# Ledger of designs, part 29: VH-VL binders against q9m8y4

Target 1, 142 residues: q9m8y4
Amino acid sequence: MATKSTGGTEKTKSIEVKKKLINVLIVDDDPLNRRLHEMIIKTIGGISQTAKNGEEAVILHRDGEASFDLILMDKEMPERDGVSTTKKLREMKVTSMIVGVTSVADQEEERKAFMEAGLNHCLEKPLTKAKIFPLISHLFDA
Below, E stands for the ipSAE of ESMFold2; O stands for the ipSAE of OpenDDE; V2 stands for 0.75 times the mean of E and O plus 0.25 times the DockQ between their complexes.

## First folded at step 19 (VH-VL; framework fv_nivolumab)

Design g2 (at its last look DockQ between E and O 0.49; V2 from the best seeds 0.76)
Fold by OpenDDE, look of step 19:
Structure g2 (fold): chain C 142 residues (1-142), chain A 123 residues (1-123), chain B 107 residues (1-107)
Amino acid sequence: as target 1 above (142 residues)
Amino acid sequence: QVQLVESGGGVVQPGRSLRLDCKASGFTFSHYGMHWVRQAPGKGLEWVAVISRKGDNKYYADSVKGRFTISRDNSKNTLFLQMNSLRAEDTAVYYCARDRGYGEGKYLYFDYWGQGTLVTVSS
Amino acid sequence: EIVLTQSPATLSLSPGERATLSCRASQSVSRYLAWYQQKPGQAPRLLIYDASNRATGIPARFSGSGSGTDFTLTISSLEPEDFAVYYCQQYDNLPFTFGQGTKVEIK
């Protein structure tokens, strides 16, 4: 009586790690900068929405529909600058990673003020995949 | 009418520097990103650099990165290209071009071009 | 870098004939493709943007089509002034790149 050992083929459920698309808000008053940043975000596998100033960024969050993993925040914008916007977003209890995007100008003090407004990080223009990728990796590890 | 006028081209030896100017008129210069595009003699077009409307953001082609600097003076409606460490392969007509990225559009094409200025790098 | 390949290299036609120019991208550029015309000794002129939109002042005989990797510029009926070199350009990714050009010449 030969006991046929039914070798159970364990279907290794390949956990397709659904690469969570990072949702990014780009806040910059320059349409060229917005587009360039969109390109960069695309290269890292993210999706992006844009705002042309800090007020639009605030409005997006006020309406309760917007949830972003990352916010790229320009410093100098009309109507509402990056510092004010960052403060306001934090007041609104926005928990997104906010990365200030600043120019290579002699603005150490300004950068400090920007960080104090509630930035997680500050990057100098031009933004590159190499600059953003380390920050995103942390978002995936969290 | 939109006008872009390049100047500063000429003959230069390898390793030398040259500065190109592009004077803009007929539009609000400070509202637009600007580009440099070059064309070697008898060859196609090559994008060189872009600068944001405020001049705070710049990108370059790898072929010129570290050697060329794009800048602008909005008060003078002028775009600049500082070219250092020039090489023979930098020989080209250099065009300044306006980025169409003004307004709500997501455009990075060139809607207006200057007539170009010739840069010849030769020993 | 996205490579754009234009074909044919040269197109010899007579006035009144239809011209069809192709531009192929090494990867998808969505609709972020422009076409330019360049005449000898002149700067390029924008013809088409976003693959199919005519620029201001461009005659109706020029049309663009395509998306992704394959694009076409069509001149429905060639005029004498249309004999020139035509370039496609992508603006989906940095660096911005051009095709090598198609020369439309008189037969």
Scores: ipSAE 0.902, ipTM 0.942, lowest interface PAE 0.5, mean pLDDT 93
Fold by ESMFold2, look of step 19:
Structure g2 (fold): chain C 142 residues (1-142), chain A 123 residues (1-123), chain B 107 residues (1-107)
Amino acid sequence: as target 1 above (142 residues)
Amino acid sequence: QVQLVESGGGVVQPGRSLRLDCKASGFTFSHYGMHWVRQAPGKGLEWVAVISRKGDNKYYADSVKGRFTISRDNSKNTLFLQMNSLRAEDTAVYYCARDRGYGEGKYLYFDYWGQGTLVTVSS
Amino acid sequence: EIVLTQSPATLSLSPGERATLSCRASQSVSRYLAWYQQKPGQAPRLLIYDASNRATGIPARFSGSGSGTDFTLTISSLEPEDFAVYYCQQYDNLPFTFGQGTKVEIK
């Protein structure tokens, strides 16, 4: 954060503080969740795009022009769920970090299947800066 | 018509618990996020908590985090607020509020409110 | 958290006069600001969302403007039913916060 002294008659230059921004895809079928997660991602220096379900997420990658540093993947979605979506993205050679964001109620077997689909990590809702930042902090350092 | 009716308010001692209910009617409850907002007597409004449509995502104001739990039962069209470890500063009228539906703008502002239920925490 | 400061605290006016209410945010909230009206013993009522859009059923005499940190609610010609407390609310960042209110009272 840079601040400016107001005491002079000559224009002062602020030191520009550049922070690397990461591109994040938020995949969740609840528009309220997508907005809440966008807010969290903004606080940690991410620019987000959203997908309403897994099929929309796959389509974004098939068209060849989108790439993301991080994908936040909900599990239970219509059209294509998070497990199927994660498998498909990995089959398509998507190398993004994929973090599952699941309900607390998920059974351990279901969480294991989700990890085996190709997640890098799996977190329980609610998404918070404290939960996600330690997992992705390396995406900002270069 | 859209209707939200809070109940369960009353007078309790500090450190005790109370549960508030909000019964919804006139709309498809399971399609909407829900909030609790409170107002201390003679004071302004304070957002308390939000819950997603399916109940899988919840956020709280720092003043209540760890003490209050928001929940819902979509089969009963009911929103809940479990309030534990109550303090004098929790004294307020508690409103349930519906998150705006889809369409234009963004979520997280409130288009319908209940009439409120008073919680008084005093020795 | 984002602090919303409303001014004036009280605005004493007569029916037919113009009311101008200010809401200033401690950091930019872009356009994510709503206005509510609250009468004694009643729940708040949504007036304006996204800084300038009237909610359904709100009369045209209510208008909102602004973006970033400075927002205004204008009531072009006060009606008797407009004497109430008005709150702004931001929804750009958690926690969601309200201003302390501006009371519009009859002179």
Scores: ipSAE 0.786, ipTM 0.891, lowest interface PAE 1.0, mean pLDDT 89
ESMFold2 (binder alone), look of step 19: mean pLDDT 94; pTM 0.955

Design g3 (at its last look DockQ between E and O 0.48; V2 from the best seeds 0.76)
Fold by OpenDDE, look of step 19:
Structure g3 (fold): chain C 142 residues (1-142), chain A 121 residues (1-121), chain B 107 residues (1-107)
Amino acid sequence: as target 1 above (142 residues)
Amino acid sequence: QVQLVESGGGVVQPGRSLRLDCKASGFTFSHYGMHWVRQAPGKGLEWVAVISRKGDNKYYADSVKGRFTISRDNSKNTLFLQMNSLRAEDTAVYYCARDRYVGDTLYFDYWGQGTLVTVSS
Amino acid sequence: EIVLTQSPATLSLSPGERATLSCRASQSVSRYLAWYQQKPGQAPRLLIYDASNRATGIPARFSGSGSGTDFTLTISSLEPEDFAVYYCQQYDNLPFTFGQGTKVEIK
């Protein structure tokens, strides 16, 4: 009586790590810049929302419904600039990664002031996938 | 009426430089992004570069990256294209085009008549 | 980059006939597609934006349709002034790219 050992093929459930889509807020007063940045974010597998100035960015967070992994913050905007906006968001206990986006690479003092406002990083325009991807790679591993 | 007028085209030898100008009128120039688009003789259209309304953001096609520089003077309602290290394949009619952004879309709503650049030995 | 392929290369028709031009994208461009008309020695003119919206001043005989990868420009009844080259263009991603063009000529 030969006992047929039924080797149970353990189906290794490959846990498809659902790559969590990064949620990005783009804050820039220039509609072209907003659109261009949206394109870049799309290429990195993110979804984006836009704000045309710092006040809109603050309002989005005040209403309690907005949660972003990444905020791209322009420096020069009407009504509320990037520095003021960054400070306000930090006062509001926003914990998102805030990346300052500046056009003036050569003004170290301005960059410093922007960083001191509560930025995690600062990047020079133009934004590219190559510039952004290293900064957010850890957000995908998390 | 919206008008875009390109100038500065001509015949140039390979390796030389040329600057193109585009004068805008009939609209608030500083409110719009601007583009350069070129067309080789008897060929299709090729996007070259874009500049934001403030001039703070610029992108280029790979074919011209590192050689061409897009810039603008809003006080003069003028768009520029500095072309360095010109090549035979840069021979084209160069158009300036106005960026139209409505809602979430971006397209070219007005074009200049173009200026011819010929790169030949 | 996103490649746009237009077909046919040449369309020979008579005035009053219907013209149908195709533009296919190598990947989805959503609705971010424009159509331009270019006559010999002239700059391109915007006809359609966002795949189906007529630009200001464009006659009703021009219409655009499609989404994703497949788009169509239709001229319901050709007028003599409509014989030209037509280009599609995507603005979903950088670099912005154009199709190779379709020539509409008089049969």
Scores: ipSAE 0.890, ipTM 0.933, lowest interface PAE 0.5, mean pLDDT 93
Fold by ESMFold2, look of step 19:
Structure g3 (fold): chain C 142 residues (1-142), chain A 121 residues (1-121), chain B 107 residues (1-107)
Amino acid sequence: as target 1 above (142 residues)
Amino acid sequence: QVQLVESGGGVVQPGRSLRLDCKASGFTFSHYGMHWVRQAPGKGLEWVAVISRKGDNKYYADSVKGRFTISRDNSKNTLFLQMNSLRAEDTAVYYCARDRYVGDTLYFDYWGQGTLVTVSS
Amino acid sequence: EIVLTQSPATLSLSPGERATLSCRASQSVSRYLAWYQQKPGQAPRLLIYDASNRATGIPARFSGSGSGTDFTLTISSLEPEDFAVYYCQQYDNLPFTFGQGTKVEIK
């Protein structure tokens, strides 16, 4: 697919290879974070939807035809936090890759508990191409 | 109603540091993301940095990355810009700006009046 | 980085005339474009967001249009207070970038 960027690490291959788009759910209670993360995801070939809290993320999986390759999960959210949300999604048999995106101030114990809730990976904010792309690059090869 | 007041500008030698403050009033500061934008004398506008409402998510322009740190203290309604390893090209009026509260974000609905930073030998 | 190119650099007009300011993006920014007005010694003021929505308190003579790469700010009938520099800004991608400005000056 064509991207809006004319320069970046995506141009390292000598032969142009088509990549599929990935569907991403961004779960964060801060509208600024949701938009910033949407921008980052767009640069790597993702199409994003957003949820304002964990409860909206759960509802999307119950009520809709939604299917996501990747879920970006914030930890601290008012209605349902990321730990509770991740546990619930795994109980619902959601098999998406779930990557936590947390504050640099979080304690190691907090990150470990979040991983144990069912994350595949946990990253510190800010989200960047450099941090996320190595974890998800295989999703584009299918 | 909304007021943003920058302070801490001045004249400084290259390689030195300076901290800018932006004091907010007339709105619930902790509910808004905040930006720094600068304008070199006689030139256009350049976005510098953004910080989320809780202060846990920060992004920078490449021209300042690694040298500048944006931060905030919501209990004091104050936004900060720590500017290290200053260069002549950092000479500008520095504005703090509020992003939009509801709906789409990342454009600046209110601006302070700016503080001048001059970096000269 | 998305480059925004504004034209013309200077627009010399009289009060009552229509001003048409152009902003062209180096790649699509969808509708994520804002316009600001700046007078000498003052901070910028938001005029238009999302390409065509007037900000609160902005007079109806200001309108924005366009999407993708080509955007226009129109001032239907210039008032004395409208002689200023105008900037476009994209927020479709990081880093956020501004055009270099169009100065609207009295002829």
Scores: ipSAE 0.804, ipTM 0.893, lowest interface PAE 0.8, mean pLDDT 89
ESMFold2 (binder alone), look of step 19: mean pLDDT 92; pTM 0.930

Design g4 (at its last look DockQ between E and O 0.68; V2 from the best seeds 0.81)
Fold by ESMFold2, look of step 19:
Structure g4 (fold): chain C 142 residues (1-142), chain A 122 residues (1-122), chain B 107 residues (1-107)
Amino acid sequence: as target 1 above (142 residues)
Amino acid sequence: QVQLVESGGGVVQPGRSLRLDCKASGFTFSHYGMHWVRQAPGKGLEWVAVISRKGDNKYYADSVKGRFTISRDNSKNTLFLQMNSLRAEDTAVYYCARDRYGEGTYLYFDYWGQGTLVTVSS
Amino acid sequence: EIVLTQSPATLSLSPGERATLSCRASQKVSRYLAWYQQKPGQAPRLLIYDASNRATGIPARFSGSGSGTDFTLTISSLEPEDFAVYYCQQYDNLPFTFGQGTKVEIK
């Protein structure tokens, strides 16, 4: 049947951000964190890929096939930490928005070093829509 | 064998605090995400909170946000739930539950403790 | 949040009969659905994960099916030890939620 119904559209829904899918890389050595962050990204219209450590994140960009609007970067990872990974990605001319997602236990000096590695933003776990959306809402415009 | 043993339940008045412990044995505790799930008497199951294997990531049900804190000490193989500002509706058996290990999907509970009863009444 | 509705509330059956338990999600959860068995005075036990995968040590008479919003747990031939309450759980989105349960009781 060719007929369709859009009943239930409310006035406030007409103000919602137009659908634009963003490509997100989630870099975290804990598979539980990767899944939880995938859930959050899905709720804001993201398509996610994951990397189990900083080395995988670098390898994804080394081949030139990977293109991400947003990278969520964990700091403490055993193979290559988030600071080193972020520095390397910026050396490789990666221009993606990189948001650090760190433990609440980090000292201000550690957060500053992470930002200086090339992050656009740094937020504390847990990742939530409320924390991330204000930082990246422009990626969903038009 | 995998064992999860909850303790710290009891009867408390509304507004008071209680801490639950879950002692793990028979597996490498630090490799697993952990959850709290509760069951009010005669009722169904309600997920309460999750903590990542390193303790750096935590999520809560809306009903307990701001009042409950999940934490872990991997050196003691122990999961904790600090429950503040307790209410009558928090009355339940509290289970600690293990997320899975390895590759694949997550966030379902392959082993459960036997639970500890928390009763909040005036 | 995603509401899981289980039906029927109670199944009254005899040993040897086939049990069919339904779980319907208020929105799609892909295949991120698990089933648990709970006997009186005991903790839940995982039966099925990812809609259709039997957990380790679970007898072959238990099977799961479905995807999206409609899921089924089937017990092909009830044994005396299968009379219990069964819960479904979704893990597609936070908060993780359970159905209200289906009690399978001896007729």
Scores: ipSAE 0.823, ipTM 0.908, lowest interface PAE 0.8, mean pLDDT 89
Fold by OpenDDE, look of step 19:
Structure g4 (fold): chain C 142 residues (1-142), chain A 122 residues (1-122), chain B 107 residues (1-107)
Amino acid sequence: as target 1 above (142 residues)
Amino acid sequence: QVQLVESGGGVVQPGRSLRLDCKASGFTFSHYGMHWVRQAPGKGLEWVAVISRKGDNKYYADSVKGRFTISRDNSKNTLFLQMNSLRAEDTAVYYCARDRYGEGTYLYFDYWGQGTLVTVSS
Amino acid sequence: EIVLTQSPATLSLSPGERATLSCRASQKVSRYLAWYQQKPGQAPRLLIYDASNRATGIPARFSGSGSGTDFTLTISSLEPEDFAVYYCQQYDNLPFTFGQGTKVEIK
């Protein structure tokens, strides 16, 4: 009586870790900056949407249609600047990571004010993959 | 009519510095990003640097990073390229070029200057 | 960086003939490709943007096509003033890069 050992091939379900695409909002009044930032976000495997100023950013969140993991916020914009926009978004209970994007290191007081508005981080232009990667890693660990 | 006029080119020894100017006219200079593109004699085109309309954002080719500085004065409608630690391989005609953007953002060059020649030789 | 390879290096044709120039990218650049014309001693001139859009003032005999990695510039009927060097340029990623150029010369 030959006992047929039915070797159950455990199909190791390769958990395809669905690389969660980070959803990024880029807020900058300069079209060139927006495009450059889009390129950077693309290189990190993110998807980006753009806003031309803080008011557009607020409207995107008001309509309830937009959820972003990361918001890149320019400081100086017409209609609504980055500081005001950041405050407003926080008032609206937006929980996205907001990263302020500033031009030069010599504006420490302004950077401080920007941080106090509700930024998670502040980066200096130019944005690079190297600057953004550490921030994204935290989003995936959360 | 859109015009871009480069100046400041010349002959310089290796290790020296040179500053190029590009004067813009015929359009609202402060509304456009600007680029430098160079062309070595008898060679193709090489992108060098870009600057945002406000001058707050800058990117460089690796070949010039740390040595060249792009800047602008919007009140004077002028683009600059400060070139330090010049090398023989920096010998080229240097063009300033306007970044084209519309409702969409495009990083191609719709207008070019006539170029200015920089020769780095011992 | 994205490498653009143009072919042929030289294209010898007569006036009235059709010119077909190729530009191949080392990786996908979507439609973010431009074409330029450069005549001896002159600055480059924009011909095509977004792979297939003619720039302002560019004659209808110039056309661009392609997407992804393979792009083509076509001159339907060569005029004497069209004999020049042509460059493709990508603006999908930094650094912005150009092809090595195709010289269109008179046969």
Scores: ipSAE 0.885, ipTM 0.930, lowest interface PAE 0.6, mean pLDDT 93
ESMFold2 (binder alone), look of step 19: mean pLDDT 93; pTM 0.950

Design g5 (at its last look DockQ between E and O 0.52; V2 from the best seeds 0.77)
Fold by ESMFold2, look of step 19:
Structure g5 (fold): chain C 142 residues (1-142), chain A 123 residues (1-123), chain B 107 residues (1-107)
Amino acid sequence: as target 1 above (142 residues)
Amino acid sequence: QVQLVESGGGVVQPGRSLRLDCKASGFTFSHYGMHWVRQAPGKGLEWVAVISRKGDNKYYADSVKGRFTISRDNSKNTLFLQMNSLRAEDTAVYYCARDRSYGEGTYLYFDYWGQGTLVTVSS
Amino acid sequence: EIVLTQSPATLSLSPGERATLSCRASQSVSRYLAWYQQKPGQAPRLLIYDASNRATGIPARFSGSGSGTDFTLTISSLEPEDFAVYYCQQYDNLPFTFGQGTKVEIK
C-alpha cells in the first residue's frame, strides 16, 4: 500500500505506473476450487470470472460478450468435460491462452489427450503463482 | 448429526512419522472440502491444510509443506493427515474441520470440528 | 500472509455486561471473516461467518459487524456459558489465518 505525506514529497515527482490486469476465466465444477484459484489469480493481478462446467464456458464465448486473456480449464467436469470444452472453444476460434489444471493422479495418456484438445499448457493441481506465472508472464506486457 | 472423530495421535520422536485419521458421519462426506487445523498447547489456532471434495486439489501451510500430506477416502468417509519428519514445533492438538460448502457461495470457514487428537513430538 | 490482530487480549466482565471484541486485518479481507468460540478442552464452535451472519443455532446475543480491515464481535448481554476464548479467521487469502484470540473471563 502506498502512503502519502505532506512533507518532502511532491506529486510532480511521483510516478504512477499503470498495470495491465488480465481477464481470467476459471472453469471447474467444484466451487471450492473456483474460489481457491480466484485467490491465486488475484495475487498475480488477474480479474476472474467463473464457470461451473464446460457448457457454461462455451455459452460465455458463444454470446460474444466475454473475452479472456487466460482460461484455466479443469479436466473432469459434468455436462461437458475439459477436453471436450477445449476442443469446442478452439472450433469456435477462441484464441485465449488455455491452461489445463489437472489432478496429480491423472495418467500421462490423459494429460496428452488434454493437450491435444488445444491447451497451451497443462499444470497439475494445486494451482500456484510459481507454476502459472512463468507460463503467462507475457500477458502482462501488453 | 454431523460428527468428526480424529484418531492416531500420540507421542513420537522427532524425525518420525504419524498418520491421523478423521472419521466423518451424519453428512455426505464426498460433497465437502475438508481441513486440518492445529493448536499447540496453550496457544491459538493454525490452519494446516485443505483438500477439495474429490481430493484433487490440496493446499498447505508453509510450516508443513513438503512434510505433511492431506488425503481422503470418500468410500470410507475418512480424512487423513500423513505427517512425516515431525518436529517439536508440530506438537499440537489436531482438529479436522468441515468446510462450509455448496449452498451459499462462500467457502473456507469451518462449520463443524472434531474434538481433536493430541500429537506430542519429543525426544 | 494476512495477520489478524485481536484486541483486547483479555476482557474481564461480569454476566449481563456487553462484550465488544475487535479483529483487525493487515490488509482488506472484504467480508470474508468468521468468528469462533472455544471453551477449555473443547473444539472451536462457529459463531459468525461472512462478518455478520450468525451460524445455525447461535443465539441472537451474538452479532458481528465490519468489513475490510476492521471487524467486531459483540455479545449484547454475557451469559455464564459465554466465558471462553474467541478467535477470528480470514478466508480471503491463502494461507488462511486466525487471530491470536481474546479471552473473555469472569471479573
Scores: ipSAE 0.795, ipTM 0.892, lowest interface PAE 0.9, mean pLDDT 89
Fold by OpenDDE, look of step 19:
Structure g5 (fold): chain C 142 residues (1-142), chain A 123 residues (1-123), chain B 107 residues (1-107)
Amino acid sequence: as target 1 above (142 residues)
Amino acid sequence: QVQLVESGGGVVQPGRSLRLDCKASGFTFSHYGMHWVRQAPGKGLEWVAVISRKGDNKYYADSVKGRFTISRDNSKNTLFLQMNSLRAEDTAVYYCARDRSYGEGTYLYFDYWGQGTLVTVSS
Amino acid sequence: EIVLTQSPATLSLSPGERATLSCRASQSVSRYLAWYQQKPGQAPRLLIYDASNRATGIPARFSGSGSGTDFTLTISSLEPEDFAVYYCQQYDNLPFTFGQGTKVEIK
C-alpha cells in the first residue's frame, strides 16, 4: 500500500508590494516651477497636484478632500507665502511631510524662519531626483 | 509683437568666456520662463538651459553644466548666458526662446525665438 | 535622456502634395511634443504643441497627431513656403530634446 505523499505546492503568495504611489502637492506661484517639479515627482513614481499659492494649498486641505504624503512648498508666493502657509497647515493639523523649496539663499535666516514655521526639510532649487529620493524613502519606511 | 534679440556672439578661443544677452520686448518678461537653445552649424537643435520667471530656478543640459550660467534681469527685460571654459563643441548659433508657461497654462515648449547669435570657439 | 528619431531624413515633394513626417520617442512622452519649422538662416518657428494643437497663426494645412511614442506632422497640401526643416521636441522630461530634423525639399 504505497502512501502517495501529496506534496502540497505551497503557493508562495508573491506579496506584490504595491508600490504605494506618493501623493505630492506642489505649491509654487511659477507655472514653470510647478511643471518642472511635476516632472521630477513623476520620475520618482509619484503623483502630483499643484497649487499656485499658499491660499490654494490651504483651501485644498480645508475642504477635507486632500491628503498628501509630501508637500513641496515654495517660499515666496503672492497672497500667502510659504512660511505663512506652512504655519496654517500645521494649525490645521496637516501631518504631511512639508519640504520647503528655497532659492540658492543669501537667506540662512529666512530658511531658519521657514523651518521654524513647521517644515520637515528644506531643499534648495533646483529640485532633483537625488535630493528628493532620500526624503521619500523615509516615507515608505514609516 | 513679441521680440527676442540675442547679442554678444563672436569668435573666442577655447577656455575663454563669453556672455550672451537676449533682450525681450512685446510681452511681460517677468511672467515667463526663458530658455537657451543652440544649433551647431549644419546640425540640429540642442536645449541648453532654462530659468524660471523670477530667476530662482535653473536647469542645464549636461553638456554645459558647471560651465554655463543662465540668469535674468527682469527690470531690464534681459536674459543672459554666461559661458565659461568654452570648447570647440560649443560653437553654435545660440537662441533665446520663451517658455509657454503663463497663467494657467504650463508648457515647456518654445513659442517664440530670437534670431540667434553665433558663437565660434576656435583656436 | 529621451531620444527622438525623425523620419524620413529628407522628403522630396511637389507643391500641392501631402507631406507626412514621423517622430518617434525612445520612451513615452505622453502628449508633450512640439513641432517646429526652420527655414534656412532663420530661427525655428513653433507649429504644433501638445502633439496636436496648432500654434497661433499657423495655417490649417498643418496638423499634428499621436501620443506616447509615435507622432506625426502632416501638411495637407504643400505651399512653396513650407519647404524647410522640421523638428520635433519633447518636454515630458529633462533634458528637453529635439529630433534630428526632417528636410522637406522641392522635387
Scores: ipSAE 0.898, ipTM 0.939, lowest interface PAE 0.5, mean pLDDT 93
ESMFold2 (binder alone), look of step 19: mean pLDDT 93; pTM 0.954

